# Designs tried in a protein design chat: VH-VL binders against q91z69r481to671. Part 3

Target 1, 191 residues: q91z69r481to671
Amino acid sequence: GRRNSHARHQDSGQVIPLIVESCIRFINLYGLQHQGIFRVSGSQVEVNDIKNSFERGENPLSDEQSNHDINSVAGVLKLYFRGLENPLFPKERFTDLISCIRIDNLYERALHIRKLLLTLPRSVLIVMRYLFAFLNHLSQYSDENMMDPYNLAICFGPTLMPVPEIQDQVSCQAHVNEIVKTIIIHHETIF

## First folded at step 19 (VH-VL)

Design w4
Fold by OpenDDE, fold request of step 20:
Structure w4 (fold): chain C 191 residues (1-191), chain A 122 residues (1-122), chain B 107 residues (1-107)
Amino acid sequence: as target 1 above (191 residues)
Amino acid sequence: QVQLVQSGAEVKKPGASVKVSCKASGYTFTSYWMNWVRQAPGQGLEWMGDIYPGSGNTNYAQKFQGRVTMTRDTSISTAYMELSRLRSDDTAVYYCARDEWDLTGSYGMDVWGQGTTVTVSS
Amino acid sequence: DIQMTQSPSFLSASVGDRVTITCRASQGIRDYLAWYQQKPEKAPKRLIYAASTLQSGVPSRFSGSGSGTEFTLTISSLQPEDFATYYCQQYKSWPYTFGQGTKLEIK
């Protein structure tokens, strides 16, 4: 398949993969107000270097004096989730999650989404909680970074919740984005 | 083949509005940001804004805030740019241009429409 | 806003010449830069993106280099079809901004 295993990114006993924690920490420190974050491409070379470093068990983002491009770090985070052997949102939950789009009220939708997600392994939920708390926090700076929940959902939707091959890609992608948007906005209710 | 085909030339009076269309083909219309760029006669290129057809989300340049509206009809893979309260200095060729992007982000505008000439004159 | 300044604004050259166009950004934009070619009464065409990546289908005589605030577009051996106006563009931040253009004319 197209997806690679990222088991090597997880240290023994670490609930949140180091690459996820480090990237999010770095962005929290240096990138919250960065305009176009996750929309603007980073250096492909730098993204690969950072990724490869993590794959070697290193933490290239631990240095307080790191001068890595914030867009490259953002790119690494997205690539991590894209590269998972199993998407963060399992395909087994895809149909049910997409069905939540029929619920017009966002809060009610969030409650329904919560019910579905609570069936997932705790390890997955912990990562989701961590990620979406970050995305929500990042969206609070949308006046500065221009990345509101909609824009962030556009960037992460395909990565976190790929549309199964048997589904209509165009229609479902729009719904995926709306679901991800809802989760970003109501992350505290859901997780 | 990825292609953008724009509507024909427009002649407008000051104070009027113009709506330019951009029909996309050869790719998933709803999955790529669409930019609008204009070029006054003998001048350079000016970014006006962009829209994500999948959601309708837009970003406008501050210069055009309150005067430009970008929309789309996903059923026919067509983007629209409407500029209101036209002035003589709005005379320009208007382009739609697809934003090239992947999982890491955007790489600029890889495919352009042929342009739409909008002339504003009394 | 990030200002992009190209130099020169006008350039005369002959077929076979090596041509270099410079683009300067008012602040660091890493490699978030694209180059476009525009012929008269035609839409712009992307030549280079990510400062140095050649667009598919573009002749190898075109190349881009630079990072930060200084960028260059180079045509190693000018061909008749290369006489046009060239623009640089940053896409690091909104609004996306273009250089004023460089018109390359035949000497």
Scores: ipSAE 0.028, ipTM 0.654, lowest interface PAE 2.7, mean pLDDT 91
Fold by ESMFold2, fold request of step 20:
Structure w4 (fold): chain C 191 residues (1-191), chain A 122 residues (1-122), chain B 107 residues (1-107)
Amino acid sequence: as target 1 above (191 residues)
Amino acid sequence: QVQLVQSGAEVKKPGASVKVSCKASGYTFTSYWMNWVRQAPGQGLEWMGDIYPGSGNTNYAQKFQGRVTMTRDTSISTAYMELSRLRSDDTAVYYCARDEWDLTGSYGMDVWGQGTTVTVSS
Amino acid sequence: DIQMTQSPSFLSASVGDRVTITCRASQGIRDYLAWYQQKPEKAPKRLIYAASTLQSGVPSRFSGSGSGTEFTLTISSLQPEDFATYYCQQYKSWPYTFGQGTKLEIK
């Protein structure tokens, strides 16, 4: 347990991107019980309008007088992660992460995933922790919104952990879904 | 190649039940809502409900509440629709249909089964 | 339930004609609207989703427009293979609902 011995000058000071925080806050306030959230596609016009507003330095989701469709806010969040130059789960860790599927005990699997994720930059881990805590919380409303951890992994997983082009897309996608589901369920153990 | 293949035609008496199967192939069965839609002879399309095979969650149109049961067997990628207490006006072609999925989400029913004719007559 | 109402129920037209079919929702559905084509004895085929986006492989003579409560399907130059019944469908909320259909007969 060495305090400050491995500190970098900016190890935990990274801010959650405003667009991510704003979308998640909006969904927490108005969308936890919304049927099919992340499953039903939002209006592409509204998704683009919201994103353009953020790019202009506005926060269209902070104004209670704005009427925004929950599917479109969810679409903005998905679009943000899809548009990253590098996926949230880096390509360099893909093979190691999907190999964790071979661990049948889910608690042990979560611990191995944690070990792999601890090698990532702090800024990435902060965003992951925030996102997966939210996805877990959202899944607690699955009796009403129909989006349990497996369904969320199916709908969001391809965006978060894309299968590299040189690999078998069908079998690797099933592994990605299982890993993402594990992270949603066991986020407290992993982060 | 995405396919939905349904069970064969059925003839039933009023008061009986029918169970139609829909076997999916060419995609991840558990990732897409599966709809059931029927069409009476010479009539339009009527949505009966759907099931999300990954969780087993269902939504039924109110007209069919209490008479319809939608299930699935994920080990053989097959969805089922059972309609009970059949009446002559349940005579129809019954379709399964998959919701389309992409990274933006679902956009309606992109793949349909060939249909299963159910005839209810005394 | 969100009621979908189409007009007309029946339409006759000639090859080359422009035809328009309308669909009205009982509540606002933004653009959560699909159009289907069904030929006799066959399963429906989706033509358009998101009110105006053509399904891959659908000819460009088909177009959709509208938002909120009023929507249109247009065939700009009718072809012999377009003889079919057309349905709109909302997918905003459960239960999903269809319009009653428009049967298009080619003269």
Scores: ipSAE 0.109, ipTM 0.576, lowest interface PAE 6.5, mean pLDDT 86
Fold by OpenDDE, fold request of step 20:
Structure w4 (fold): chain C 191 residues (1-191), chain A 122 residues (1-122), chain B 107 residues (1-107)
Amino acid sequence: as target 1 above (191 residues)
Amino acid sequence: QVQLVQSGAEVKKPGASVKVSCKASGYTFTSYWMNWVRQAPGQGLEWMGDIYPGSGNTNYAQKFQGRVTMTRDTSISTAYMELSRLRSDDTAVYYCARDEWDLTGSYGMDVWGQGTTVTVSS
Amino acid sequence: DIQMTQSPSFLSASVGDRVTITCRASQGIRDYLAWYQQKPEKAPKRLIYAASTLQSGVPSRFSGSGSGTEFTLTISSLQPEDFATYYCQQYKSWPYTFGQGTKLEIK
């Protein structure tokens, strides 16, 4: 997918973009136990329709009924982050974040990641905290949805922390997934 | 060109183990889920599980839980499926198959290996 | 698990015929369905995914339709190379499950 050069982490007057909040809210209500969430593809047509609706200033997910496909909603959420002009995890922090993989102890790794992320704008940190709290929460239902922190990291890694073109895509992607996994597990320590 | 090449046919005794390999080429091996599917003679397709080579994370069908092990060697872009405690009804052609993957997730199995025949007989 | 039931299990047809194969899911799977073609002694080949999206390189005479629990694969004009076994597969939930297959034979 294409990145929207005009996309930002914040909408006007919103700490968390409406699309992010709405998608996560919807998933929290109807999708926590949905098997394969974020791994199973949504309807491309529906994903685009929902996305376009948000872009028109609407909130297609405000209804109390779960008439939308949960995988499509999940797809919209991923598409949003993918489409950001600047990825949620800035490329300027990529090398340092990846280097944290050398730390074997996950708690220590988390502390180191925290130090790096604290240098980011507050607006970004707020969105990160919100997202990873959600992902952690979602992972608590892994017995039902089959999406443990590992699987979720696989799904979100490329979206949130894309590997810069100058880096080795293969080796770095694996490290990205591990870093994202660590953040999902230790989100309270990090944020 | 995306290609999956599997190891050769195997003949095993009941109770033994078999390990089938699947070498991938033409794409980033570590970035796509790899499925294993088997087909008994004259029967349909049966999903066994999958692995994400980038992390080694696996999902197994309940039927094979405790008896199947999926691994990978990323240095040679090769996935492995080991099935233990073999029985006669494990006789089948075993396939590795890649999930198509994009921003939204999986779209099913777009590329298949040629299959590996495993025969279990006394 | 989601059960996939194909009908018919066997189908005889002639070249030029319009052929329709049906797949029913035990639960709603939206459009998370793929169709595969398998020829003897060969690996399956994906024809359609997302219930109705044609795989690149697959002839346009193949089409898929349906959503929810009922799906169909249609071959508008059967060609000699189309005689094979066809499978539907859901990827809505793990484990992935296949229909029992439809063997399309020459009449």
Scores: ipSAE 0.035, ipTM 0.679, lowest interface PAE 2.8, mean pLDDT 91
Fold by ESMFold2, fold request of step 20:
Structure w4 (fold): chain C 191 residues (1-191), chain A 122 residues (1-122), chain B 107 residues (1-107)
Amino acid sequence: as target 1 above (191 residues)
Amino acid sequence: QVQLVQSGAEVKKPGASVKVSCKASGYTFTSYWMNWVRQAPGQGLEWMGDIYPGSGNTNYAQKFQGRVTMTRDTSISTAYMELSRLRSDDTAVYYCARDEWDLTGSYGMDVWGQGTTVTVSS
Amino acid sequence: DIQMTQSPSFLSASVGDRVTITCRASQGIRDYLAWYQQKPEKAPKRLIYAASTLQSGVPSRFSGSGSGTEFTLTISSLQPEDFATYYCQQYKSWPYTFGQGTKLEIK
């Protein structure tokens, strides 16, 4: 095998934020059976310490660490998404996404959600795919962890898809939960 | 301001069912998990399960799985707990209790109803 | 299930006394613990959550401490209205479980 040419394109880089990847891999390793994950509040001290460590360029969730509280690692993940200036699900897509609840057939609903999400930047879609594949996988352990797609949507949905201030918060929250639940269940169709 | 007001005392025969109501006021009923907890005479507190009134999703303690049904009517901000196939050892005071929670998660039950005494006599 | 054990089950004390109630979990629950006060024929009232965080409106003479498996509720100077039964509760995992209670009586 003789090499005729070699070029490296400089578009390569990290697509999944290290803090997101680290939290998800830690939970996959130690937390799939952890009851009430994402619903029970983590230690605010530990959550902030982990977040601050990542901001200092450290990774406290590296492969040799197994002492962290799963609820606190879940809290770090929620804190990351809550702290984004632009929510994972952009507010300009909110009304269109919520309107998908009018589609009763869940597979058809998933296809409409897919069409809306495909208009988003690829970097956002890659994070969405990674997160929702994880949430679906976590929900497969619901007999042990008690966190089915319904519970996960209730507990994580408001962070991922905040209701815009002008909208009716109560009715829109229920619709957000239903859309997020749909995405967890049908993530392979959507992404 | 936040209040949970429960239905009145009930006397039931073994094998019957009881349905206790819990009317919420002073907060957004659909945005907080509602717990049900009971207390047998002279004994401690026992968690039975919860419901999220916004979706109707429920979680039941294993001990009550198959006998308990938790529901709600969002139009009147009221949660319900129904316990079937009653036995004498189901005699207890039944409480509803709101779960305090925010985007970081749950912190336990901050507001309780006054309790409903259910007596199962054989 | 996570078992919660309180000690003592009964405690006699005088107004002005410092009182300590202990709660032990059968496995680590970090700080996922609440304390409740229940007076006769009344519903429980939450005093403390997250092991040490005081509920709004609860007098500062109440405090909580502990982490892991051992927890303490302290009343620094008993008042007449503090004579009640006290329960700890873990909320780390379902089912949520309570201690058997500590009845605090006037001496």
Scores: ipSAE 0.315, ipTM 0.706, lowest interface PAE 4.4, mean pLDDT 88

Design w4
Fold by ESMFold2, look of step 19:
Structure w4 (fold): chain C 191 residues (1-191), chain A 122 residues (1-122), chain B 107 residues (1-107)
Amino acid sequence: as target 1 above (191 residues)
Amino acid sequence: QVQLVQSGAEVKKPGASVKVSCKASGYTFTSYWMNWVRQAPGQGLEWMGDIYPGSGNTNYAQKFQGRVTMTRDTSISTAYMELSRLRSDDTAVYYCARDEWDLTGSYGMDVWGQGTTVTVSS
Amino acid sequence: DIQMTQSPSFLSASVGDRVTITCRASQGIRDYLAWYQQKPEKAPKRLIYAASTLQSGVPSRFSGSGSGTEFTLTISSLQPEDFATYYCQQYKSWPYTFGQGTKLEIK
């Protein structure tokens, strides 16, 4: 672009990145009933081709290219979040977020999670809201796609909220998955 | 080294239930999906469902929904498959198999148990 | 459900022969396909995944190819230990489904 404001949408964390928006739009149109979405691996070749196209400023997921493999588009979305320099859920909030599992009532848990997240930059919250609204919507098709909120949390948890190296990886991973599940279910309360 | 060791052969009457165990070693049991697959004599392989041992969450093939229950005991790294209301056509070898997966996703079943023969006859 | 059909169901061959086994899916599965070898009274062993990626520890005489609906497993020079039953399996969607098998016998 000719202005820094036009390059802003490619800097991730300022506006919903085009790659994120495009993957989610594609899945909403063509993939809501796709069995095992986010769990079954995408084609490594197609995932890389799609990613590279976005990096060249192209949009390979336009309406005229509806024949892309859903697992590969899902893989691109996961790859984007894995590649962030800073995870979507900041590591400095990890202990506070995980401690919310001690709250048994899921609605009350959601309210505590909201309080923790309200201190984050608006750009991060916008991406979170967009992603979790989509994951909640996708889970409403679980009788066809078999991806309920917990299955989706298993697939996304490690990527979105990595366990810090000083923590017990196995037990903390289970707690991460439970928190992510809570956010999927109660995204409207949280965001 | 990754190993899956299953319980021994069973002979059952029609209408009974069977519970097959699968003990895992050599990897983090709670971090990989465990599949159950069966093979009738002289027939191909049939996927029955899976369980995520970290949470106990299950996914069953529709054919077996209502008859199969998959569970686990994480303290002894053991998965279980119980099939109820047995019929003669449930005679098969039952396998547990670990789902190979990473953050990219699943790549199929990389390690299999030795199989448990279940015979249903009068 | 995605049906997987193998051919042939039985194949007779000699040590040193080149053998090709085919697998057809009832709908497109891209490269979401694995090949397994099973010897009598043994569990299946995965040979290939992603249609063409050789599992670690599997001899290089095994190879896989294909995408979409048609796939092949090739053994370039049969060895005595290769006489077994071979299965293809799709993992594109649940339920996971397997071909009916190809029994490879010594001539």
Scores: ipSAE 0.051, ipTM 0.630, lowest interface PAE 7.5, mean pLDDT 87
Fold by OpenDDE, fold request of step 20:
Structure w4 (fold): chain C 191 residues (1-191), chain A 122 residues (1-122), chain B 107 residues (1-107)
Amino acid sequence: as target 1 above (191 residues)
Amino acid sequence: QVQLVQSGAEVKKPGASVKVSCKASGYTFTSYWMNWVRQAPGQGLEWMGDIYPGSGNTNYAQKFQGRVTMTRDTSISTAYMELSRLRSDDTAVYYCARDEWDLTGSYGMDVWGQGTTVTVSS
Amino acid sequence: DIQMTQSPSFLSASVGDRVTITCRASQGIRDYLAWYQQKPEKAPKRLIYAASTLQSGVPSRFSGSGSGTEFTLTISSLQPEDFATYYCQQYKSWPYTFGQGTKLEIK
């Protein structure tokens, strides 16, 4: 099962969890051009250390002199979303979101996705907006980091939008990736 | 069991093209990056590039940019590597190799094809 | 590109020997390193990943250590089937790069 190890941060009243903000900030500063970011695994030890630090109420990424590996920081970010009790994309919206794949026009698809996502709690939308703005920004460096929107969707799809167990994992995963890709590309339209 | 089975040996003339296939089984073909690595006779291993079969996204080593094309047929879980404008120094054993992949990322190449010998000679 | 340098390129040893192969990266690669074993006319086989994690099914006499730029593969007690060529590989960044290999032969 998923661990709700970040419940404290979520209940702190902070709009964006500190761990999310800190990881994204760190990556924005040091990792935008990092090849294979989110694709290459970080050090498990380092990832755990960083995670545990946040769980202790610390911010191990606040120091400008931090020498943490960017892949580890990326790993922490992914781990956070994976560890949510409720996925960022709730399972209740899964079928409807996946159905948007039938819309060939990406802009039109984005509009439909927007309509679905706007039904979510404001707190979730704020985090989504923040995350996908970041992912879009990161994808702008795809020539350097080799992580275009789909590559990023590959990395985040399972984490953000897990395929329900009752669904076909193979076919649905491909659709999840496309949906996430669409959101990355059209984040401004959607949010 | 995860397995990669490659096409048979090829003999080509300089200037020709070769297309090597790699059939995957035992896992979800579309969810793992597939690498292509070659090894010239008596030499080490050289990474050529990779492809994500789920999308067809590719990354090529700069050395092979413009000459290599990696594709896939998801219906038969087969990856292809085509190398054009062949030269004698392209003579090598060509391997497909799967990246071990999970939610945390890649962990290197855990499963390899048996290799395809490509000989380029006039 | 990240260059990987193995040492030695050639190693002669006897059954039962403890052998160590080193791999040096031109820049820090943390623990994004794998070790492969290749026997003649065979495909490489992954032995170690994440610098020190033993591949399932690989004998415990194999071990990997190191981080940053210096890495080692150790065979605690060499067995007859261990005579082969070994390669290190970094997967920190593209392009993936391999060491030049270490051929381990029987003395």
Scores: ipSAE 0.260, ipTM 0.762, lowest interface PAE 2.0, mean pLDDT 92

